# Designs tried in a protein design chat: VH-VL binders against q0aze0. Part 350

Target 1, 268 residues: q0aze0
Amino acid sequence: MKIILVNNRFKENTEKKAQEIAGQLSALNVEVIIDNGLDEPYAGTVDFIMVLGGDGTMLRAARRYGQRAIPVLGVNMGTVGFLSNIEINELAEYLPLILREEYSLEARMMLEVAVFQQQSLLTRVFCLNELLLRSNSPRMLSFALEISGQKLEPYRGDGLIVSTTTGSTAYSLSAGGPIADPQLDAFIVTPVASHIINKRPLVVSPEREISLHLLEEREAIIGIDGQIKMDFGAENRVLIKRAPHPLLMVNLKAKPFFTSIDRSLQRQ

## First folded at step 14 (VH-VL)

Design CC42 (framework fv_inotuzumab)
Fold by ESMFold2-Fast, scan of step 14:
Structure CC42 (fold): chain C 268 residues (1-268), chain A 123 residues (1-123), chain B 112 residues (1-112)
Amino acid sequence: as target 1 above (268 residues)
Amino acid sequence: EVQLVQSGAEVKKPGASVKVSCKASGYTFTDYAIHWVRQAPGQGLEWIGGINTYTGDSYYRRKFQGRVTMTADTSTSTVYMELSSLRSEDTAVYYCARDESYYDYLSGYFDYWGQGTLVTVSS
Amino acid sequence: DVQVTQSPSSLSASVGDRVTITCRSSQSLVYSEGNTYLSWYLHKPGKAPQLLIYDVSTRFSGVPDRFSGSGSGTDFTLTISSLQPEDFATYYCLQATHFPLTFGQGTKVEIK
């Protein structure tokens, strides 16, 4: 059995804990690869991915490994999080179930994002929460949104978010988007500070393709799950569609989404 | 619109503690981590540590571990840095600076900075 | 700790000159997804530092286009294409790929 341990690059304690857990797993005849984000994603076959950290660390794991149809378990290190399933102090209790593959899986849709420069593909990335198009200057953007080849009236404002249902509680929520049940597959398209009256968030079939491009040369950024940033100019376009595979999240114990989000919103 | 406003200059004796505040305004407080950077006279910039305002996680350079504590009060959008067991070598201008965060992920650059707080340690 | 070294430590220049400052890290700053956490700052006495460039080559909002960043892996460059009077300052690079975050020692750009 081969397990990848994913940890955060900025937290010394998570690196130490990853080494400690790797030693424990090795003693049980489990091969462990540690991924702190500095190397290329592990290219070999693995059986399980364990994420040690918060939601941001889980999002990185989803981008790197989410398309491989491998079970991913979020292990909370004592911070707030919605994508973790167990706490670190519970790991020893649940480890026998993990090794015997005695758990259920929850599928979460992902986005496939392809960025082009004129006619050439520059990059293709996957993400669990959202793509954000935003201005990188004091000037508002003017941009075109197309949904399955249907051209909408031009947008003017600070930007646009294209989100999964999992991402509905992230940037999309801050911009006025709806809270969506993560069991649903849908794109949520949320304008950021639109200056065009009554541009509303859209909930769109995950079978559709969404494309974006600037109508005027402006300094803009494309952001992926808040972690990857790319310059975006008038010569660029982005195409967004449902990723081929959902992220397979491990459920070892019940974690009700709606009570968790309700508690979080009352706290804030 | 975005502002980070720090508390005023401090003069302390060796062995004392100092607590510097950094009050944020003009943005969503929990979307940015706050780091602390100092510059001693005639020296370059030195990163001390930071605090993720969403998760509450703190990160300290080993040199300051055990002497520095960073805390965040979300109700007042204020971050504090307390440095104890002060030495003359701690005389410096201390800056807070914000780092765009996404949950426990940090972007790793400091886009807006506080005005600085001079801390003088002398006997 | 990852060491960050700037070259030169100081230089003298005139208004209109092209200025090049180099930042070298002891380890690669590439994060696996192609991101490289290297930023540049301008610092003047009595003022807070100001962000110029982040992610190697992206200019921060409002920063004049005479400032540009380039590089990859361990070698990075800040270029000022035509030095202006307000550009006489100390410049710092910062790496944030490896913990702890480390600044270069600074490059002072002085009037010739």
Scores: ipSAE 0.704, ipTM 0.875, lowest interface PAE 1.6, mean pLDDT 90

Design CC43 (framework fv_inotuzumab)
Fold by ESMFold2-Fast, scan of step 14:
Structure CC43 (fold): chain C 268 residues (1-268), chain A 123 residues (1-123), chain B 112 residues (1-112)
Amino acid sequence: as target 1 above (268 residues)
Amino acid sequence: EVQLVQSGAEVKKPGASVKVSCKASGYTFTDYAIHWVRQAPGQGLEWIGWINTYTGDTYYRRKFQGRVTMTADTSTSTVYMELSSLRSEDTAVYYCARDESYYDYLSGYFDYWGQGTLVTVSS
Amino acid sequence: DVQVTQSPSSLSASVGDRVTITCRSSQSLVYSEGNTYLSWYLHKPGKAPQLLIYDVSTRFSGVPDRFSGSGSGTDFTLTISSLQPEDFATYYCLQATHFPLTFGQGTKVEIK
């Protein structure tokens, strides 16, 4: 059995804890690869991925490994999040179930984001939460949105979010988008602007293809899960569609989504 | 308008503790982490640590571990840094600075800074 | 700790001069997904530091066009194309790829 441990280098002690866990797993004849995000993703075959950290660390793991149909378990290291399933102090209790594959899997859709310059593909990225198109200056953007070849009236505003249902509680929520059951597959298209009066968030089929490009010369940026940022100009186009594979999240412990989000909204 | 406003200058004796505040306004407090940075006289900038304003999780440079405590009060949009067991080498201007955060991920740059708080440690 | 070294430690210049400051890290600052967490700050005595450039080459809002950043991996450069009176200051680079975050030692730009 081969397991990848994904940890966050921005946090002291997560590397030490990853090494501790790797030692425990090696003693059980499990091969362990530690991924702290600095090197390229491990290219070999892997049976299981354990994410040590918060939701941001899970988002990185999803971008690196989510398309490989490998079970991914979120282990909370003190940050209460939506994407972790068990606490670090519970790991020893659940480890025998992990090794015997005694758990259920929850599929979460992902986005495939392809960025072009003219007709040339510049990059392709996968993500779990969202793509954000935003102005990188105080000036509003003017941009074109197409959904499955249907050209909508031009958008004017600070930007646009294209989100998965998992991402409905991230940037999309802050911009006025709906809270979506993560068990549903859908794109949520949420405008970002203080001035957009008649533009509503859209909930569309995940089989749709969404295309974006600027209609005026502006300084803009696209953001992927809040972690990857790329310059976006009038010469660029982005195509967003459902990724080929969902992220397979491990459920060892029941986690009530609706009561968790309800408590979070009361705190805000 | 984004502002970070820090508490006023402090003079402390060796062995005492100091607590510096950083009050945020003009943005959603919990969308940004706060870092603390100091500059001793004649020295460069030195990073101390950061606090996640949403979760309260803190991350400190090892040399300050056991002496520094960072806390956040969301009701007042204020971050505090308390430094204990003060020594003369802790004399410095202390700055808070914000860093856009996305869950446990940081943008990794400090776009707005507080005005600084001079802490002088002398007998 | 990742060491960040700035060069030169100080320089003397006149208004209108082109100024170049370099920043070298002991380890690569590239995150596997292509992000490079390197930013530049201007600091004057009695004032808070100010962000100039982030993500190697992106100019912060309101920062004049004369400031530009470039570089990759371990070697980074801040350029001021035509020095203005308000630019006489100390400049710092910051790496945020590796914990702990580390500043360069600073480069003081003084009037000739």
Scores: ipSAE 0.641, ipTM 0.848, lowest interface PAE 2.1, mean pLDDT 90

Design CC44 (framework fv_inotuzumab)
Fold by ESMFold2-Fast, scan of step 14:
Structure CC44 (fold): chain C 268 residues (1-268), chain A 123 residues (1-123), chain B 112 residues (1-112)
Amino acid sequence: as target 1 above (268 residues)
Amino acid sequence: EVQLVQSGAEVKKPGASVKVSCKASGYTFTDYAIHWVRQAPGQGLEWIGGINTYTGDTYYARKFQGRVTMTADTSTSTVYMELSSLRSEDTAVYYCARDESYYDYLSGYFDYWGQGTLVTVSS
Amino acid sequence: DVQVTQSPSSLSASVGDRVTITCRSSQSLVYSEGNTYLSWYLHKPGKAPQLLIYDVSTRFSGVPDRFSGSGSGTDFTLTISSLQPEDFATYYCLQATHFPLTFGQGTKVEIK
């Protein structure tokens, strides 16, 4: 069995803990690869991915490995997140179940994001939560939104979010988007500080293609899962569609999504 | 408008502890980590550590590990840095600065800074 | 720890001059998906530092076009195309790819 351990770059103790876990797994005849984000993603055959960190570390693992149909387990190193399934102090208890492959899998849709400069593809990336288009200056943006070739009236505001249902509780929520059951497959399109009062979030089929481009030269940024940032100008366009494969999340422990989000919304 | 307001100047004796506060306003507190950076007289900027206000995770430079503690109070949008076992070499202006976070991810740049707190350690 | 070295340590310049400051890291600053965590700050005595450039080349909101950042891997440059009176200050680069975060030692830009 071969397992990738994905850890957080800013925590010296997570590197130490990853080495401790790798030693324990090696003693059980499990080959371990540690991914701290500094090297290219491991290209070989892998049986399981264990993410040591919070939701942000899980999002990085999803971008790197989510299209490979490999089970991914979130192990929280502290505060419980939405994408983590167990806590680090529970790992020893659940490790035998992991090694015997005694767990269920939950499929989560992902976005495929292609960014173009004029007619040339600059980059293609995958993400689990969302793409955010936002202004990088005090000026609001003017931009075009197309859904499956249908051109909508121009948007004016601070930006736009195109989210998965998993991402409904991230930036989309902050911008006034709906909370979506993550078991549903859909895109959520949420305006950011729209100047037009009646521009509402849209919930559309995951089979739709969404394209964005600026109508005026502005300083704008595209953000992918809050971690990858790219300059976005009038010469650029982005195409968003459903990724070929969902992320396969490991379920060892009950996931109280609705009670968790309800509690989160009442706090503060 | 975004503001980070720090507590006032402190004078301490060697061996004492100092606790500096950084009160945030004008943004969602848990969307930004807060880091602490100091500048001793005649020296450059030195990173001490930071705290993720959403997760509660702390990050301390090895030089300060064991004598620095950072805490966040979300109800008051205030971050505290306590430095113990003070030495004369700890005399510096201490700044808090915000770092856009996304859960446990940190962007790693400091867009807005507090005004600074002078800590003087003298016998 | 990753060492960050700035050059020059100081320079004298006149208003209107082109100023170039270099930042070199002892290890590559490239992280996942090509992210490079290198930012530039302006610092004046008695004031808090202020962000100029982040992610190597992205200008922070409100920062004048005369400031630009470039570089890759281990070599990074901050350029001021036409120095203004308010630009006389000390400049710092910060790497945030490797823990612990480390600043360069600073470059002081003084009136000629």
Scores: ipSAE 0.771, ipTM 0.893, lowest interface PAE 1.1, mean pLDDT 91

Design CC45 (framework fv_inotuzumab)
Fold by ESMFold2-Fast, scan of step 14:
Structure CC45 (fold): chain C 268 residues (1-268), chain A 123 residues (1-123), chain B 112 residues (1-112)
Amino acid sequence: as target 1 above (268 residues)
Amino acid sequence: EVQLVQSGAEVKKPGASVKVSCKASGYTFTDYAIHWVRQAPGQGLEWIGGINTYTGDTYYRQKFQGRVTMTADTSTSTVYMELSSLRSEDTAVYYCARDESYYDYLSGYFDYWGQGTLVTVSS
Amino acid sequence: DVQVTQSPSSLSASVGDRVTITCRSSQSLVYSEGNTYLSWYLHKPGKAPQLLIYDVSTRFSGVPDRFSGSGSGTDFTLTISSLQPEDFATYYCLQATHFPLTFGQGTKVEIK
């Protein structure tokens, strides 16, 4: 069995724990690869991925490995999170179940984001939460939104979010989008500070293709899961569609989504 | 309008502790980590540490470990840095600065800064 | 600790001059998906530092287009295409790829 351990870039905060866990797994004849983000993603065959950290670390793991159909377990290091399934102090208890493959998998839809300059593909990335288009200046954006070839009336505002249902509780929620059951497959399209009074979030089929481009020259940024930023100008176009494979999240322990989000919203 | 407002200048004796505050306004407090950076007279900028206001995680430069404590009060949108066992070498202007976070991810750049707090350590 | 070295430590320039400041790290600053956590700041006595450039080359909101950043791996440059009176200051680079976060020693840009 071969397992990837994914940790955050501030190594001194998590490196010791990752090495400790790697030693424990090695003693059980499990081969371990540590992914601290400094190297290219591991290219060999892998049976399981453990993410040591919070939701941000899980999002990085999903971008690197989510399209490979490998089980991914979120192990919370004592931080707040929605994408972790167990706490670090519970790992020893659940490790025998992991090694015997005695767990269920929950599929989470991902986005495929392709950015073009004119007709040339610049980059293709995957993400679990959302793409955010935003202005990189005090000036509002004017931009075109197409859904499956249907051209909507121009948008004017600070930006737009195209989210998965998993991402419904992230930036989309802050911008006024709905809370969605993450077991549903859908795109949520949420305007950011729209200056048109009747613009509403849209919930659309995950089989739709969404296209965005600027209608006037502005400096804008595309953000992917809050971690990757790309310049976006009038010469650019972005195409968003359902990724070929969902992220396969390991479920070892019941984690009720609705009671968790309800408690979070009461705190605010 | 984003603002980080720090507490006023402090004069301390060697061996004492100082606690500097940084009050945030104009944005969602838990969407940004707060870091502390100091500048001693005639020296450059030195990173001390930071606190993730969403997760509560703290990050300290090793030379300050055991002497520095950072805390966040979400009800008042205020971050505190307490530095103990003060020495004359700790005389510096201390700045707080915000770092856009996404859960436990930190962007690693400081877009808005507090005005600075002069801490003087003298006998 | 990753060492960050700026050059020059100081320079004298006139309004309208093109100014370049270099920042070199002892280790690569490239992280996942090519992210490089290198930012540039302007600092004047009695004022807080101000962000100019982040992620190597992205200009912060409101920063004039005479400021530009470039570089990769271990070598980075801040360029001011046409120096203005308000640009006489000390400039710092910051790396945030490796813990602990490390500033360069600073480059002072003085009037000729």
Scores: ipSAE 0.763, ipTM 0.890, lowest interface PAE 1.1, mean pLDDT 90

Design CC46 (framework fv_inotuzumab)
Fold by ESMFold2-Fast, scan of step 14:
Structure CC46 (fold): chain C 268 residues (1-268), chain A 123 residues (1-123), chain B 112 residues (1-112)
Amino acid sequence: as target 1 above (268 residues)
Amino acid sequence: EVQLVQSGAEVKKPGASVKVSCKASGYTFTDYAINWVRQAPGQGLEWIGGINTYTGDTYYRRKFQGRVTMTADTSTSTVYMELSSLRSEDTAVYYCARDESYYDYLSGYFDYWGQGTLVTVSS
Amino acid sequence: DVQVTQSPSSLSASVGDRVTITCRSSQSLVYSEGNTYLSWYLHKPGKAPQLLIYDVSTRFSGVPDRFSGSGSGTDFTLTISSLQPEDFATYYCLQATHFPLTFGQGTKVEIK
């Protein structure tokens, strides 16, 4: 058995904990690869991925490994999170179940984002939450949105979010999008500070293709899961579609989505 | 408009503690971590640590571990940095600065800064 | 700790000059998916530091286009294409790939 441990660069204790866990697993004849983000994703075959950190660390793991159909377990390191399933102090209790492969999996859709300059592909990335197009200056953007060949009236505003249902509680929520059951597959398209009053969030089939481009030269960026940022100009276009594979999230204990989001919204 | 406003200058004796505040306005407080950076006379910028205002996680440079405590009050959009067991070497201008966060992810750059608080430690 | 060294430590220049400041790290600053956490700041006496460039090459909102950043791995450069009077200041780079975060020692740009 081979397991990847993914850890967070900003917590001193996550590196120490990853090494401790790797030693424990090695003693049980499990091969461990530690992914602290400094190297390319491990290219070999693996049986399981354990994420040591919060939701941001899980999002990084999903981008690196989510398309490989490998079970991914979020292990929380002391903070509340939506994407973690167990706490670090519960790992010893659940480790025998992990090693015997006695757990259920929940599939979460991902986005495939392709960014072009003219006709040339600049990059293709996968993500679990969303793509954000936003202005990087005080000036609002003017941009075109096309959904499966249907050209909408031009948008004017600070930007647009194209989100998975998992991402419905992230940037999309802050911009006025709906809270979606993460077990549904859909794109949520949420305007950011739209000048046009009747531009509403859209919930569309995950089979659709969404494209965006600027109608005027402006300073803009494309953001992926809040972690990857790319300059976006009038010479660029982005194509968004459902990724080929969902992220397979490990469930070892029940985590109530709706009560968790409700509690989060009550925090001041 | 985004603004970080710090408390006023402090003069302390060796061995005392100082608590500096950084009040944020003009943005959603929990979307940004707050970091603390100091500059001693004649020296460059030195990172002390930070607090993720959404998760409550703190992270400190080892040199300050055990002497520094950072806290955040979401109801007042204020971050505090308390430095104890003060030494003459702690004389510096202390800045708070915001770092865009996304859950436990930190962007790693400081876009807006407080005006600075001079802390003088003398006998 | 990852060491960050700036070159030169100081320089004298005239308005209109092209100014180049280099930042070198003791370890690669490349992180997950090619992310490189390197930013540049302008600092004047009595004022707070100001962000100029982040993620190696992205100008912060409102920063004039005479400022540009480039580089990869361990070697990074801030360029001011045509120095203006308000640009006489100390410049700092910051690495945030490795914990703890570390600043360069600073480069002072003085009037010739």
Scores: ipSAE 0.696, ipTM 0.865, lowest interface PAE 1.6, mean pLDDT 90

Design CC47 (framework fv_inotuzumab)
Fold by ESMFold2-Fast, scan of step 14:
Order: C-alpha cells, then structure tokens, then sequence
Structure CC47 (fold): chain C 268 residues (1-268), chain A 123 residues (1-123), chain B 112 residues (1-112)
C-alpha cells in the first residue's frame, strides 16, 4: 500500500507529526511519500492520500491530486474544519479501517479553470472551492459574464466569485452567496459589491460553462481557493467548467455539516 | 478601515518579560494571521513569528522558541506577543502585521502593519 | 535559514532617477503550483513598513505604477522607474517560501 502524506508548508507545525505517522505506517508495511509542497506532485501510483492540516492544506491536496480518483482523508491538526473528517489524536483508532479500506467515499465536484491570453492558453488549474475575480485597485471592474453561450448584461463592481457547493461556505458566503449542501453538484455565481442592485447570486447546473473577461483595462486579480493569485487584464479570458473527476473524500465518522456551519456563522 | 493598533512603549530590566498587544479592526479577524517583526536600533527588519487567528497555530523563529508566546483573543480581535528573559539586544521597535490566510494557508506577505511598539531593555 | 541579501546596501539618487534594487536568496523560492513568496516593503523612520509588491510582481492596491517587481528562483528585482520625493526610504524584501521567514538587510535610498 502506498500513501501520500500531505503537510503544511511551514515545517515547524507539522514536520514532527508527519515523520511520526510515516514511521508508524512504515512499521505496518505501508510505503509513505511525504508531500510538503516544495517538489512536484508524486507521479507514481498511490492508494490513499492523508492530509495533515486544516482545510487550506486539503485544498492544496485537492488541486495537486484530486483528479486522480484516489481516496483523500483530512486529518485535522488544529481547529476542526469543514474538509477534515478525523482529528490527529483519533488517527490510531481509525488506522485499521483505512488499511482494510473500510470507509465510505463522498464525491465533491471541482472546478477546471483555464486562463487565456489572446487565444493562447496560459494555465489550467483545478480547485475545490472557488475562483475569485477582483479589482486590485480602488476602481470598479467592468466585465462580461457568459454562461453556456448566454451573454449577460455587463457587470460593474468589485468582482465575481464562481464557486462549487463545497466552496459555498468560503468567499461566496462572505459576498452574500447561499450556503449549499455539499452533496449537491452546482456552480454558485456570486457578485462582489455590484453597483447593479439586481445582480444576485446564481445557482446553475454543473454542466454550465462560465467565461469572464474585462471590458476595460483595469488592475484585476484572479484568485484560486484563496491560495493562487494571477494578474488579469483586458487581454485575458477565463473559462470555468466542471472538472473531469470529483475529489473523493474519505468518511470514517459522521460529520454534521449543518451544525458545523451554524456554529461557525455565530462566531462572525 | 483596516487598522492594527499596538500597545504603548515599555521599559524593562534584563530578565523581565514584556507583553505587547495588537488590536485589529475593520476586517474579519480570523481571515488574517498576525506576524510579529522587530527592528533593533541601526538594524534591519527581523521576523519573530506569527499566529494563525483561525486555527490557533503558532510559528516561531527557532532563536525565540522557548522565550516567545503568541496568543489571540477572538472576542476582542487582539493578538498578544509575550517575550521573556529579556536581554539588552531585545531593545527594538516591535510591529504586528497581518498576513491574509485561507484556513491554515498563509499568503506570506504583510499588507497592513501596526504603528510599532518601542521596547527598551536596560538596567 | 534561507539567507536573503539585498544589493546595494545604500544608494544616492535624485528625483526622476530610475532606481533598481536586487534581492538574492540562498535557495529557490519557487513553491508548489508556481507560487513564489517574495514581497517588497518601503520603510521610513517613525512609520510602519508598507507593502509595495507581493508574489514577486503583483503591485499592492494603491501602489503607484512606477514600482515594479520581477525575478524568479533566487534572483529578484524591485524597480522604481522615476523616483519621487516620497520614495526616499529603506526598502526590504521578504521571502516566505521557507521557514523561518527572512527579510533582506535593507537598501537605503537617500537624496543626492
């Protein structure tokens, strides 16, 4: 059995735990590959991915390995997040179930994001939460939104978010988007500080293709899962669609999504 | 408006401890980690450590490990840095600065800074 | 620790001059997915530091377009295309790819 152990980029926080777990797994005849983010993704065949960290570390693992249809388990090292299933102090209890493949999988849709410059593909990335288009200056953006060939009236405001249902509790929520059951497959399109009063969040089929481009030259940024940022100008276009494969998340114990989000909202 | 407001100047004797506060306002407290950076007289900027306000994770430069403690109080949107066993070379202006976070991810750049707190260690 | 060295340590310039400051790291700052965690700050005595550039070349909101950043791997540059009176300050680069986070020693830009 081969397992990838994904840890936080700051070694001080997770290094000792990663090495400890790797040693325990090796003693059980499991080959462990540690992915700390500094090198390219492991290219070989892998049976399981274990993420040591919070939701942000899980998002990186999803971008890196989510399209390979490999089970991914979130192991929380701090505050229990939406994407973790067990806590680090529970790992020993659940390890026999992992090794016997006695768990269920939950499929979470992902976005495929393609950024173009004058007809040329600049980059293609996958993400679990969202793409954010935002202004990087005090000036509002003027931009075009097209959904499956349907050209909407121009948008004017600070930006736009295209989110998965998993991402409904991230930036989309902060911008006034709905909380979506992550069991549902849908895109949520949420405007950021729109100057047009009736520009509301849209919930659309995951089969839709969404494209965005600026109508005027402005300083703008494209953000992916809050972790990747790219300059975006009038010469650029972004195309967003459902990724070919969902992230396969491991369920070892019941996780109460609705009560977790309700508790989280009370803190704000 | 985004503001980070730090506590006032401190004068301490060698061997004492100092606790500096950094009160945040104008944004969602848990969306940003807070780092501490100091500048000793005639020296450059030196990173001490940081705290993820969402997860509670702390990150300390090794030379301060065992002497520094960072804590966050979400109810008051305030981060504290306590430095113990003070030496004369700890005399510096101490700054807090925010680092956009996304859960446990840190962006790694400091967009807004506190005004600074002078800590003087002398006998 | 990853060492970060700035060049020059100081320079004298006049308003309107093009100023170039270099930052060199002892290890590559390239991270997963092409991310390079290198940022630039302006610092004046009695004031807090201010962010100018992050992620090598992205200008922070409200920062004038005379400031630009470039580079990759271990070699990075901050350029001020036409120095203004308010630009006389000390400039610092920061790497955040490797723990611990490390600042360069600073470059002081003084009036001629």
Amino acid sequence: as target 1 above (268 residues)
Amino acid sequence: EVQLVQSGAEVKKPGASVKVSCKASGYTFTDYAIHWVRQAPGQGLEWIGGINTYTGDTYYRRKFQGRVTMTADTSTSTVYMELSSLRSEDTAVYYCARDESYYDYLSGYFDYWGQGTLVTVSS
Amino acid sequence: DVQVTQSPSSLSASVGDRVTITCRSSQSLLYSEGNTYLSWYLHKPGKAPQLLIYDVSTRFSGVPDRFSGSGSGTDFTLTISSLQPEDFATYYCLQATHFPLTFGQGTKVEIK
Scores: ipSAE 0.726, ipTM 0.873, lowest interface PAE 1.2, mean pLDDT 90

Design CC48 (framework fv_inotuzumab)
Fold by ESMFold2-Fast, scan of step 14:
Structure CC48 (fold): chain C 268 residues (1-268), chain A 123 residues (1-123), chain B 112 residues (1-112)
Amino acid sequence: as target 1 above (268 residues)
Amino acid sequence: EVQLVQSGAEVKKPGASVKVSCKASGYTFTDYAIHWVRQAPGQGLEWIGGINTYTGDTYYRRKFQGRVTMTADTSTSTVYMELSSLRSEDTAVYYCARDESYYDYLSGYFDYWGQGTLVTVSS
Amino acid sequence: DVQVTQSPSSLSASVGDRVTITCRSSQSLIYSEGNTYLSWYLHKPGKAPQLLIYDVSTRFSGVPDRFSGSGSGTDFTLTISSLQPEDFATYYCLQATHFPLTFGQGTKVEIK
């Protein structure tokens, strides 16, 4: 059995904890690879991925390994997040279940994002939450949205979010998008500060292809899961599809999504 | 309009502690970590540490560990940096600066800065 | 700690001049997803520092296009294509790939 431990680049204590866990697993004849993000993703066969950190660290793991159909477990080392399943203090209790593969899996859709310069592919990335198109200057954007070959009326505003249902509680929520059951597969298309009346969030089939390009020269940025940023100009186009494989999230104990989000919204 | 407003200048004696505040407005407080950077007279910029306002995680340069404490008050959108056991070498302008975060991820660049707080340590 | 060295420490220039400032790190700043956490700041006496460029080459909102960043791995440059009066300042690079975050020592751009 081979397990990847994913940790955060800014916390020395997560590196020490990863080494402690690696020692414990090695004693049980489990090979452990530590991924702090500084090296290339491990390319060999992997049986399980354990994420030591918050939701941001889980999103990085999903981008690196999510298309490989490997079970991924979020282990919280501080404040509770939406993507973690157990606390670090519970790991010893659940480790025997992990090693016997006695857990359920929840599939979470991912986005495939392809960015082009004219007709040339610049980059292809996968993500769990969303793509954000936003202005990088005080001026609003004018841009075209195309859904499965259907061209919508032009958008004017600060930007647009194309989100998974998992991402419905991230940037899309802040921009006025709906809260979606993460067990549903759908794209959520949410305008950011639109100046055109009645531009509403759209919920569309995950089989749709979504295309974006600028209608006039502006400084803009494409953001992926809040962690990867790329310049986006009038010569660029982005194509968004459902990724070939969902992220397989490990459930060792029930997580109350609706009560958790309800409490979060009520506190403010 | 994004603003970071810091508390006023302080004069302290060696051995004392100073607590500088940084009040944020014009954005969602928990979407940005706040870092502290200082500049001593005639010197360059020096990173002290930061706090993730969403997770509460703190990051301190080893040189300051044991002397610095950073805290965040979400109800007032204010971050505090307390530096204890002050020495004359701690005389500097102290800046807070925001760093776009995404849960526990930090972007690692400082887009808006406070105006600075002069801390003078003299006997 | 990863050391960051700027060159030159100071230079004298006239309005309209092309100015190039370099920043070198003791270790690669590439994070394995292709991210490189290097940013550039302008700092004037009595004022707070201002972000110019982040992620090596992305201009911050409102920053004039005369400012550009380039580089990879350990060697980075900030270029000002045509220096303006408001550009006389000290410039700093910051690396944030490795903990702790480290600034360069600064480059002062002063009037000839």
Scores: ipSAE 0.729, ipTM 0.869, lowest interface PAE 1.2, mean pLDDT 90

